# Designs tried in a protein design chat: VHH binders against p49116. Part 230

Target 1, 238 residues: p49116
Amino acid sequence: EGPLLSDTHVTFKLTMPSPMPEYLNVHYICESASRLLFLSMHWARSIPAFQALGQDCNTSLVRACWNELFTLGLAQCAQVMSLSTILAAIVNHLQNSIQEDKLSGDRIKQVMEHIWKLQEFCNSMAKLDIDGYEYAYLKAIVLFSPDHPGLTSTSQIEKFQEKAQMELQDYVQKTYSEDTYRLARILVRLPALRLMSSNITEELFFTGLIGNVSIDSIIPYILKMETAEYNGQITGAS

## First folded at step 15 (VHH)

Design ll4 (framework vhh_enristomig)
Fold by ESMFold2-Fast, scan of step 15:
Structure ll4 (fold): chain B 238 residues (1-238), chain A 118 residues (1-118)
Amino acid sequence: as target 1 above (238 residues)
Amino acid sequence: EVQLLESGGGEVQPGGSLRLSCAASGFTFDDYAIAWYRQAPGKQREWVSTISWSGDTHYAESVKGRFTISRDNAKNTLYLQMSSLRAEDTAVYYCARSQGTYLPRDYWGQGTLVTVKP
């Protein structure tokens, strides 16, 4: 079989909501985050290996790893999103909530630690100057994680993950031949993604969602979206 | 009480034009994305177009260049301007609300029938 990813899987272009408001609000942040989540799921859906696993397995994989994919997307698109500005606005809002006694001190501490971990992760990826190919393979490694509870086809998932690791190694060693330890520095960043709470990510970036609309409902909605609707939504329109 | 009410449907000749309206009530219209869907007899529901809360528009490939979606936030009303209508456009047209462009639809209108007859 050919390579796990093609050149089309390297392209990851986020289109931000327009216009950007003078003062950031929950609707702008939520729309921006949901666009990144949609782009991440569109990226996953386009992988032939992912399609081959079947719809039930696909839904289970994305539900298990969406926070890791989303965080990698935040790092990759940090400049386009003005992520530092969004995080600063969230921190300011959080500090005002402390003064008004609207949130417990323990909860605020957890959220602030999450923001710090996110900033540290994005900063480390920026310092390593991770390129588009490297991001694509890192996303593939987290997507094809065989160790999530409830998965079927775990041996096939593991084979796809190993293929992603092998192709990343080949790419890095050929492209960055003078940096013997670059691959090790990149891979050691991945465990930090699993330490980040998905419920805190949802609270920070998807706080505009109400009722039965949650990440758990959004994921199957997008993955099961009819192809023509999916393509029309992703391309935008004039 | 959230309500979406479609109007403007009717019978039209091939190549003709119609403007559909969707009147919204019971929520802050400005905060929501609204979409048009259609369903022809015996077929599954098909997405037509979406407009975001900020005015970004998206269209199904089959209607690009022929249909235009727009919103009037002051009137809490969504529009679909349809031109160059074809027999294949015959369907009941529904409007639907969502919290964002790519998010699940939570409320649907009752629909308005568009019939394209020679």
Scores: ipSAE 0.433, ipTM 0.734, lowest interface PAE 2.7, mean pLDDT 88

Design ll40 (framework vhh_enristomig)
Fold by ESMFold2-Fast, scan of step 15:
Structure ll40 (fold): chain B 238 residues (1-238), chain A 118 residues (1-118)
Amino acid sequence: as target 1 above (238 residues)
Amino acid sequence: EVQLLESGGGEVQPGGSLRLSCAASGFTFDYYAIAWYRQAPGKQREWVSTISWSGDTNYAESVKGRFTISRDNAKNTLYLQMSSLRAEDTAVYYCARSQGTYLPRDYWGQGTLVTVKP
């Protein structure tokens, strides 16, 4: 039994579309978000423990937790993405939509509440100064969640989650030895990820999609890509 | 009606060059990613190259340094410049559209045959 994650799983580099437009549009936001989603799935797919669960279980796990992984990725890559600028552009678009009677006030309220929750989560992670190792293990903890309905191999998934928790604890205690409560402060942030609506995340970041392409359909597409295509595409993105 | 139409295929000698074109119609070309795929006789479909709406490019390892993907948004046309062609490059070449570089391909062309004659 070696470690759940290797040093290669700590590297998480997002390459943004270039050039950045003067005024952000839905195409730029969608391309940026899809790159982060692909990078997140590439990260998960590279984990030997994840591979060991088999393709059907892998698809079910990622379908259940993609919003949590994506949100952790947004927090981790907030600076490279200029996430605050993207969120400001989304808010501006929503406010213009209410003036044109394109969206109901109730829907706009729900979406803005989601944006506030997302900003608060990202700010809390920034204040804690979460490092690359901590992000990798937090992503592993949410990925190996045994409590989603319809999962098979739940005992093995639980084992991998516990291994992720133990390795995170070991890392934090060794690296931040003077901060006795750091691990508790980090872990208590995770439940907030499950309170965020995946449907609203999809509308905010993937609104540039034309037709009925959902994240639920994108996940099997990415996870079932032939390995050489998958690796060839990620090489240009990271 | 979305259409992608490949052209420029043909017979070529080993070490030669060809330029493939993919003419797009029925949609706003500027904000779509377009990819080249190929399928050789008796082989599975293989990804070759993708270009994002912003011009970022990716290549399969087997074609890196030999093929160049480009786009002309004014002409709604995608190109694949192929050089140093090899017998193993013989395939039907397809262009495919997606909303983003890593998103599912939603429309495919009919293909154009490239034959590298030994």
Scores: ipSAE 0.466, ipTM 0.779, lowest interface PAE 2.4, mean pLDDT 88

Design ll41 (framework vhh_enristomig)
Fold by ESMFold2-Fast, scan of step 15:
Structure ll41 (fold): chain B 238 residues (1-238), chain A 118 residues (1-118)
Amino acid sequence: as target 1 above (238 residues)
Amino acid sequence: EVQLLESGGGEVQPGGSLRLSCAASGFTFSHYAIAWYRQAPGKQREWVSTISWSGDTNYAESVKGRFTISRDNAKNTLYLQMSSLRAEDTAVYYCARSQGTYLPRDYWGQGTLVTVKP
């Protein structure tokens, strides 16, 4: 059997909305976040092992791990997104909500703690200088998690996760041969992703969504999108 | 109420041109992405083009270089300029709205028929 990921799965290029507004608003943030979510799902959908699990399993896996994939994507694309500027805008909005008594102090504290955890995660990944291959395999390890409640085909999912771990190890040992503990330093970052609340991520980055539209509903929409539309969206047109 | 109304369809010869319009009302047009879709008799609906709120454009491979999507926020109107039309472009053309380029479409127009005659 061939490798889990090919070189094409290493490329992860986010195209930001342009032009960037002078003052960031919830619409710009939501559009930016939805583009990253789409890119993450496009990445997952292109993996042959993922396709082999079937559409129902694919939907369940992405629903379970989208927040972890999204957070890894934020870290990987932090520079192109100007993530620090987006987070500063969110913090500013949150501080204004405190002054207007629109949110409880407890809720604001939870949201601020989430932002600090996100900043620390992105900072740790930047300090480790995680490369494109490492990000691709970390995303694969997260995607092929057999331990989410309600999953079917858990043995097959576990085999794909083990394959991702093996291929990451082979890559790191070959590329960073003099850094004996690099793999361990990278892998110990992953548990922090599970401490990030998907509900708070949705509130921070997808605030522009109205009514009953939720990430849970968006995921099957994107995964079932016609191939021609899916490909056209990622290609862009001048 | 949110409404999208397409116009500009008609009959054209192969190699000809048409400009479709989609008039939007009942919402802040400039905050939404709008897309063109088409459906030929006996075929499933096909995506044609999308324009973001900021003007970023995407096109289906089959129409690249021949169709141009644009918007006029002052007039709350979306356009599709079609050139070098082919028999396979014959379809009812629909415009559709979404909060973002990759988000679900929530409102659809009634459609306008384009017929490319041999």
Scores: ipSAE 0.418, ipTM 0.751, lowest interface PAE 2.7, mean pLDDT 88

Design ll42 (framework vhh_enristomig)
Fold by ESMFold2-Fast, scan of step 15:
Order: sequence, then structure tokens, then C-alpha cells
Structure ll42 (fold): chain B 238 residues (1-238), chain A 118 residues (1-118)
Amino acid sequence: as target 1 above (238 residues)
Amino acid sequence: EVQLLESGGGEVQPGGSLRLSCAASGFTFDDYTIAWYRQAPGKQREWVSTISWSGDTNYAESVKGRFTISRDNAKNTLYLQMSSLRAEDTAVYYCARSQGTYLPRDYWGQGTLVTVKP
């Protein structure tokens, strides 16, 4: 029995689309978001414990938790993405939609509340100065969540989650021994991820998608991608 | 009607060069990511190279340094410049369209045959 995660799982390098346009548009934001989603799924696919659960369970887990993984990725990659600039562009696009009377007041309130929650989460993670090891284990804890409806193999998933929690505790105790309450401060941030709507995340970051392409179609596409294509595509993002 | 039409295939000697083209019609070419795939007889289709709508490129490890993907948005045409060709490059080459680098491919061309013979 080895550790759940290896040092290779700490590396999380996002390559942004080039060149960055003078004015951000829905295509640039969507490409950036889909690259982060791909990197997050690439990270999950590389975990032996995740592979051991099998394809059907892998698809169900990622469908259930993609928004949590994506949000953790946004926080981790906030500087590389210039996330504040992207969020400002999204707000500007929403303001244009309001001015053109395309959105209801209730809808804009929901979307603005979501943006506020996202900013609060990213700011809290930045203030805690979460490191790469901590992000890797937090992602593992949300990935191996046994409590999503409809999951099979829930006892095995729970064991992997407990292993992630134990390894995070060991890491924090050794690295931040002077800060007795650091682990508690970190873990209490996780429930906020469940309060953010995956539908609103999809509308904010994936608005550039046309037709019937959705997160539900993207997830199985990436998870079933051939190894060579999968590795070659991620080479541009590492 | 969305169409992708490959051309430029043929017979070439090992170490030779060949340029494939993919002519696109029925959509705004500039807005789409387009990729090259190939399929050798009796083998699974394999990815070769992708170029995003912004011009970012990615390559399969087996073709890095030998193949160059490019696009001409004014001509609605995708290119694959192949050099230092090997017997293992023998395949039918297809172009495919997607909305993004990591997004599902929604339209495919009919393919063009490349045969590398001594």
C-alpha cells in the first residue's frame, strides 16, 4: 500500500491560450475554462486509486464533483489565469445583457451572488496561502466524495477520501507544525464549494459553447480519450 | 452545410515531404479549432496535431519536429506540412472540427491517403 498521491500530483500547470486578446471575449474565456477543466481531469486520471474504480465510476464521480474541482483549480491558478480580469469581463458581458433587457432581475441576482461566492472562496484560499500539496489533497478529498447520489462502490470511495484526509493531516502537521489550527481552517473552506451552482459556473465560463456541447458531453469525451491524444494535448498545458 | 475536404495525399519515398490541405466551407472557419487525425490499415484512429482558433498548436509525440500544422483563415484552409516521412506515417489522414482544443469533434472530412514506400 503506497500513498494516495505522489509528488507528480502536486504539479498543476495551466497554459493559457495565446495571444491574449486586447478585450476578453466569450471564446477566450471558454477556451481558458475548458483547458482548466481538462487539466483537472488529467490530474484525476493520473491517480492510481481513481483508475482502480473503473470507467463508469470515474465518469459518475467527475460528473458529480467537476464544479468543485474546477473552482479549486480557479483558486489555485488565479494568477496564471488573471482570474480577476476574466471575472471583470464576465460582469461586463452580463451588464450588456441587462442593458439589452435579456436577463431577469432574479437571474442577475443569482449570477452576481455566485461571482461573489467565487471571489470570497479564491480570496480565502489566497489569504491561507494554500500550497501545491494542500491543493492536491483538497482536490482528492472532493474527488473521492462518497456522498453524491447514485454512486456505486461508495465504501471504496470513502476509504480513498479518508486516506486523502490522513495524508493531508500528516503533511500539514510536518510542514506547518507551528500552526495548530491550520488544517481545521483549510477544511472548513470545503463546504462552500457545494453551495456554488454548477449550472451557473457553466453559464459564466462556458457561454461560448454552441449547440448541444455541454459539460455532460465534455466529461466522458475527455475520460475516454486515447492515451496518446490525451498526453499530446496536455503537453501544450505543461 | 458544414464540409471539410482533404487533399494532397499520395505516394512518397521515405525521408520525403508532403503537404496536406483541408478546405473548409459552410461555417466561420476562424472561430473553430481544427485537428489532423490518421488511421493506418487495421489500426485505431490516432490524433496527429491540433491548431486552435487562436493559433496555438499541439502535436503527437511521434510527429514532433517533423510535421507542422498551420491555417490560412483568409482561404478557410488547414495545412499539414509533413517532412522526414517514415513507413509508419502511411495512413488515411482526416481533418476534424471542434469548438475548442479539448472539446468533442463534431465534423470530420472523408480523408486523403498517404503512402510512404521505398
Scores: ipSAE 0.495, ipTM 0.793, lowest interface PAE 2.0, mean pLDDT 89

Design ll43 (framework vhh_enristomig)
Fold by ESMFold2-Fast, scan of step 15:
Structure ll43 (fold): chain B 238 residues (1-238), chain A 118 residues (1-118)
Amino acid sequence: as target 1 above (238 residues)
Amino acid sequence: EVQLLESGGGEVQPGGSLRLSCAASGFTFDDYVIAWYRQAPGKQREWVSTISWSGDTNYAESVKGRFTISRDNAKNTLYLQMSSLRAEDTAVYYCARSQGTYLPRDYWGQGTLVTVKP
């Protein structure tokens, strides 16, 4: 059987809204985040192994891991997104909200802790100089996670996760042959993704959504989108 | 009161051109993504084109090079310039609003009929 991922799955190019406004606003942040989420879901849908699991399993997997995929995408696209600038703007807003009594101190502390965890994760990935191939396989390991509650087809999912782990190992050993501990340093970063709250990620990056619309409702919408619409919207402006 | 009103539909010969308009009211037009969709008799609604609040555009493969989406923020109006029309372009055309390019559409217009006579 061929590899889990091909060279096409290594390409992960985020097209940002242009131009970036002088002062960041909710619309720019939400549009940027939703583009990254859409790109991440398109990436997952393009994997033959993922398609083979079937629509119901695909929806359950993405619902379970979207925050982990999104966070890996934030780290990978941090420079393109000017993520540090976005996070600085969010921190400034939170500090002003303390002075204006718009948010409770406990909630602000919780959100600030999340931002620090996110910054620590992105900094660790940058220090490790994770390449595009490594990011692709880390996303695959996260996507094919058999241990989320409520999943079916767990044996097949586990098989694909193990295949992703083996192919990552082969790549790292071949490409970074003199760094015997690189794979271990990369893999120990992954558990941190599960400690970050999906609800807080939604509040920080998708605050432009109104009413009761949640990421959980957006996921099935994108996954059931017809191929022609899906492909058209991901190509970006050229 | 959010409102989207399409106009400009009608009968046209194959190879002809039409310009559709969508007049928006009841919201800050500049802050929203607006898209064109169409539905032919007996078929599911299909996406045609999207324009973001920043002016970024995307097109369905079937209409690339033939259709051009644009917006006039001063007039709160969305346009779809259609050229080289084909019989398969016959459909009711709808405009729809969204907070983001890849987010669900929250308001839809009533539609305008385009008929391309074989």
Scores: ipSAE 0.369, ipTM 0.695, lowest interface PAE 3.0, mean pLDDT 87

Design ll44 (framework vhh_enristomig)
Fold by ESMFold2-Fast, scan of step 15:
Structure ll44 (fold): chain B 238 residues (1-238), chain A 118 residues (1-118)
Amino acid sequence: as target 1 above (238 residues)
Amino acid sequence: EVQLLESGGGEVQPGGSLRLSCAASGFTFDDYAIAWYRQAPGKQREWVSTITWSGDTNYAESVKGRFTISRDNAKNTLYLQMSSLRAEDTAVYYCARSQGTYLPRDYWGQGTLVTVKP
């Protein structure tokens, strides 16, 4: 039986919107985020094991884990995105919103806590110097999570997750043979992804552009996009 | 009220050229991605090209090198320059608005017919 992921699944290249505006605004941030979300879903769709689960299962699975995939993508693409600059722009926008009495102090506190958790996660991944193969397998472990409520085909999903974990172990032991505890240090980072609110991620990165449209609505749309439209919009080839 | 109005369709010989226009009104044109789609009778709707609010362009493989999408924000108008037209390009062409490149299309024009004669 062949590997869960091929070399093509290791390549994960985000193309940022161009031209960059003189001042970062919500439209630029939302377009950047939607490109990363699209890239993440395109990555998932390209996995033969994922395709084998069928359309209904694929939609349910991505709806359950999109925030975890998106957050891993933010960490992986943090430098390409200048994520620290985007987060600073979001904080500035929030300060303007509170001065205009648009948001409650309690909501601002929740959002700031989310930003701190996100920053902590991205910093921990950077300190571990996670490589492209490791990110691909971490995304696969997250994608093939059998324990989300409402999922069907959980036995097959569990088998794919186990295969992802075993292939990650093989890769890390082969590539970082001198670092006996590297895999453990990487895997203990994953539970933090489930502590991050998908509602707050949606508000931070998507609300300024999409209004009242939910990511739940966007996911089926992207998964059903024509192959030509889907492939034509992936431009990470610089 | 949001409105998209296509024009410029017509009959052309194989190898010929046409320029389609889409006039937008009722919204801030500069803030939206706009796409061209086409549909031949009895066929599924096919994506042709998208231009983002920032001017980034993408094309279906079947039209790359032959079609050019552009926008004039001062005129609230989208264009599709079509060259080297083939019989298989015969379709009704629609423009569609999106709040972002990968977000759902929320408004559609009524279409303009392009016929490439044998």
Scores: ipSAE 0.048, ipTM 0.507, lowest interface PAE 6.1, mean pLDDT 85

Design ll45 (framework vhh_enristomig)
Fold by ESMFold2-Fast, scan of step 15:
Structure ll45 (fold): chain B 238 residues (1-238), chain A 118 residues (1-118)
Amino acid sequence: as target 1 above (238 residues)
Amino acid sequence: EVQLLESGGGEVQPGGSLRLSCAASGFTFDDYAIAWYRQAPGKQREWVSTIRWSGDTNYAESVKGRFTISRDNAKNTLYLQMSSLRAEDTAVYYCARSQGTYLPRDYWGQGTLVTVKP
C-alpha cells in the first residue's frame, strides 16, 4: 500500500571520526569503514519490507549483498570520507618496494584492479550526479536481489525489488523529466558491483577490525543489535 | 609526539644471542602492529618480523626459527629475541609502527647496531 522507502530511508548521513589525522592511518580507515557498514546495515533493517521477510531471510540477503551495499555507500559518501585520498595512499604504498609480508605480483595486480574498478564506479556515479533518493532506491534494488543462491521467499524478494525499481522510475521520470534515458544509465552501473571482490574490500577497509572472522560471519550479530548499540557504533560513543 | 627508541644492540660471536628492545611513546601501543627491520651497509632496508595488535606474528624466511618477536603492552615495549646469530645478521635494526600491508610505516626509530663478528 505504501511506498517501499520513506523520507527517513533517503537520509544517509555518515558521522566521521574527527578530526581526520594529518597522515592517514589504518585505524582511521577501519573506523570510518565500520561506521559506514553499521549505517548501511541499520538502514536495511529499518525498512518494513525487509523486516517482513523474517530474520533468517534478512541475514541471508545482507550476507549476500553487504559488499554491494558498502560500495554504494562508499560512492555516496566519497567526499565525506576523502575516499580518493585513502585509495591514493594505498596505491602509493603498493608501488613501494617496502612491505611487511611479500605480496605476490598477481595479488598486487588484483588489488590494483579492484581499486581501479572502485574509482571508476565512484567517478561514474559522480558524473551522473546521483542524488540521495536515487542512492536509496539503488541500495533497495541491491538488497532485494532474488537471485542469490540459497534464498527462501524469492517471490516476495522479487516483488520488493520490482517495487523499488518502479518507485525509482517514478522519481526519475518526475524529477529529471528532460532526461528520458537517465534511469537506464543509472541501472547499467549496478552489474559492476557484483564484479568487485568482497575479500579485497575486507583487506582494504577492515583488516584492523575483523581478526579471524569475515564480515558475513558477524552480520547476524550486527542485525540483532539494539538501536542504542547501532547509534553507539555510528557515532563512536562507548 | 610519537617516538620509537631501540636498544640492546652490540657485538656478539656467531651462534650467540641478543635481545633487542623498542620503547614506544606518544600513542596507544596495543592498537598498532609493530615491526622490526634491518639494514646492512650498502644494502636496502629489509623486513625482519611483525607482531600485530592481535598478537599474531610473521617472520622473514631468513630468520624463522632463530628470532622471536614479542610485545609487552603494559610497558609499551616491543622485543626481538635473536638466537643462532650469523655474520649476515650484521645490520642496524629498526623498530617501525605498522599500518598493515596496504599502508606505509609512519614512524621509525633511529636504530640499534648488531655486529656478528667471526
Scores: ipSAE 0.127, ipTM 0.494, lowest interface PAE 4.5, mean pLDDT 85

Design ll46 (framework vhh_enristomig)
Fold by ESMFold2-Fast, scan of step 15:
Structure ll46 (fold): chain B 238 residues (1-238), chain A 118 residues (1-118)
Amino acid sequence: as target 1 above (238 residues)
Amino acid sequence: EVQLLESGGGEVQPGGSLRLSCAASGFTFDDYAIAWYRQAPGKQREWVSTIKWSGDTNYAESVKGRFTISRDNAKNTLYLQMSSLRAEDTAVYYCARSQGTYLPRDYWGQGTLVTVKP
């Protein structure tokens, strides 16, 4: 069988609608995050191995791992999104505590902890100088995770994950031959993705979604979209 | 340009009522929570009430049961119905645009003065 990912799966380009607005707003954050989410799902859907698992398995798999894929995308696109500016504004608001809502101190603490975990993850990836090939294979490793409850075809998913790991190893050994421990440093970062709450991610980045629609509820629809519809969402075309 | 313009302030006797209005322009009013704040003489600004884009409302304990916040999306207008007014309600009242629970208030009106005679 050929490689799990082709060169086309390495390209991951987020198109932003406009320069960051003078004042940070929920629409800018939500639009940027939605474009990244759609780009991430379109990326996953384009993988032949993913397609081979079938529609029901694909939907279950992405519903289980969208937060991990999204977070890897945030790290990869942090600079183009000005993610540090977005997170700093949210942190500043939470630290200055306005008593306009009955938001519990426990909830504020949970959200602050989530933001700190996200910042640490993105900083770790930046410090490691993760390249486009490495991001593509890390996304493949989290996508083809066989250990989510309710999955079918778990043996096939595990084989695709192992293939992703083998191809990442081959790439790193060829490209960064002088650094024998690079792969280990990269892989130990992945477990942190599962410690981040998908509910808090949704509240931080997708609050501007109309109709209180959850990410979980829209995933099946996104995965069934035609390529033209995906491209429209990614670029913000009407 | 985003604008919030308060009106309806004035002098009232204790136990009286007033209705404040906040006219919004320059943004999609329906997508935002809007809040009322007040600043009493010699005090810092305090939150009074918030109405979410959904219509859900929250109130400061000091005004609960006496004040009612509402919105008219067709008119891009926020209201604060104030009843059973007390001397301690004397303040400049401001409306402010909210971007949700985790984002700062980004636009404030100029304020409208409410004076409750002791």
Scores: ipSAE 0.012, ipTM 0.302, lowest interface PAE 8.2, mean pLDDT 84

Design ll47 (framework vhh_enristomig)
Fold by ESMFold2-Fast, scan of step 15:
Structure ll47 (fold): chain B 238 residues (1-238), chain A 118 residues (1-118)
Amino acid sequence: as target 1 above (238 residues)
Amino acid sequence: EVQLLESGGGEVQPGGSLRLSCAASGFTFDDYAIAWYRQAPGKQREWVSTISWTGDTNYAESVKGRFTISRDNAKNTLYLQMSSLRAEDTAVYYCARSQGTYLPRDYWGQGTLVTVKP
């Protein structure tokens, strides 16, 4: 009945691990990435429409779209994360692996292609100067995607996606009234998110994970986190 | 073999203080986030505080300003300094390990009982 998103859903503030090490390591990158993943899931969990779909549907949706949400988050938080520095460190590691003959050429090629796609996406968003409201609605459009295999309540999900699209249109037309084609330029960027491999994203940003910890275990853990813990983690420290 | 062993629990009067310890062994302590949880009789386990591998801390609203989490990496030990204790702080306190602040906990200690009596 009311708007899909409130002004509180526009706020997306990533707190980076402190202090930043002089030389980036897999633990720092993994902690940073897991904080962004948590923030993205905290954001989704706070949406009344998302809550209304129920816990099973919520888990299925986030499992299907976490890579798209995460990539949008990387683009939105690129400056806070010093993403260019993180990607440069990853590229340097891969170049050293080529020289030391530690990884196959095919594996390195796939990872480098993924990094290139990610850089292109982030650069395109930066060039468009996407604002906080636009990011919030793009994340909502991605979150409420009814076309992932295995989803239930697809008609309700589609209605929420359509509502997100309409509210984005209303916002862009009001705020950027002199740029008739801005909405079209923004929306055509979204299909690129589905071309990026979630497995390669996991390898690049979550390499520090060992044993039985995986994105599949992280998603339900965060979504089922008790309200007090969830609020305490996001509120910050003494 | 990964082990977490809590100690320091006991009986204390309201307004008193206790320092809990969690001794870790069988892994590289410095690379992990460690959290304190508690479970009161008849209630679900609740989160108390987390410290990241970099030393960043977070606290449950109910303990902010009263509890302080810290780590001594040289001793492979986690601490929880509790002050201004209240009857509602009565619980078994557990430490738990994770690979990051918001990542699933993979190992848990056996717990140490804290009883706040009038």
Scores: ipSAE 0.420, ipTM 0.744, lowest interface PAE 2.6, mean pLDDT 88

Design ll48 (framework vhh_enristomig)
Fold by ESMFold2-Fast, scan of step 15:
Structure ll48 (fold): chain B 238 residues (1-238), chain A 118 residues (1-118)
Amino acid sequence: as target 1 above (238 residues)
Amino acid sequence: EVQLLESGGGEVQPGGSLRLSCAASGFTFDDYAIAWYRQAPGKQREWVSTISWQGDTNYAESVKGRFTISRDNAKNTLYLQMSSLRAEDTAVYYCARSQGTYLPRDYWGQGTLVTVKP
């Protein structure tokens, strides 16, 4: 069928809300995060192999891996987002919550550990100077994970994951031919994504949501969005 | 009680202009993204335009260059300025609220009818 990903799948451009406020608030953080989540789902939805799995499988896959895709997106877009500034604001808020005795020490510790893991992941990706092609294939490896509970079509998903792994290997060996251990250094970073709690990611970046709106409800909403609206939202962002 | 009330619809000739308004009440207007949708006779509801809480705008390809979405936070009002109207623009126009540009819409207005006569 040809390659899993084309050059169009390498493009990943996040448009941030502007201007950034002097003091970061939950609305700015949530809008920024939801834009990245939308861009990540738009990216996944554009892959022919993903489309071929069908709507039910697509929804199940993205529900299972959205936190991993989102975290890869945070790393890839860290400079555009000024992610370090956002994380610093979150840390400051958590420290103020301790002083006001609003949150348990155990909960704050869990959240701080999550922020540390996120910073370490983003720093490792930046240090490795991961390029756009490498990010695209890492996202594909994460997206086509056959080992999530409740999935159907696991044989087809596994084949697409193996194809993503093979194409990443071919790319890295050709592009970074003198760095014999680059692929190993990149792949060793992926297991850390599974250790990051999706519940804590939701609390940190999507706390501006009202009522019972959860990422579980957002994912089907975006994936079921009419094609014209879906495409218009992307092409309208300047 | 959250309310969105559309107005400004009516009959217009092809090539004409019309301005729709959506009056919002019962919430802090400037904290929300608001969108225009339309539903033509016998068609599914389609998205027209969205404006973020910071004023960033997006448009459906069919209305780009012809429609302009704007907001007046002091008046708690959303606008859709429509120009170069076509028969295909005939629809009931709805405004809808969300916490963010790409987040689910949680409240919808009652709609206002726009009829473009051939």
Scores: ipSAE 0.411, ipTM 0.754, lowest interface PAE 2.8, mean pLDDT 88

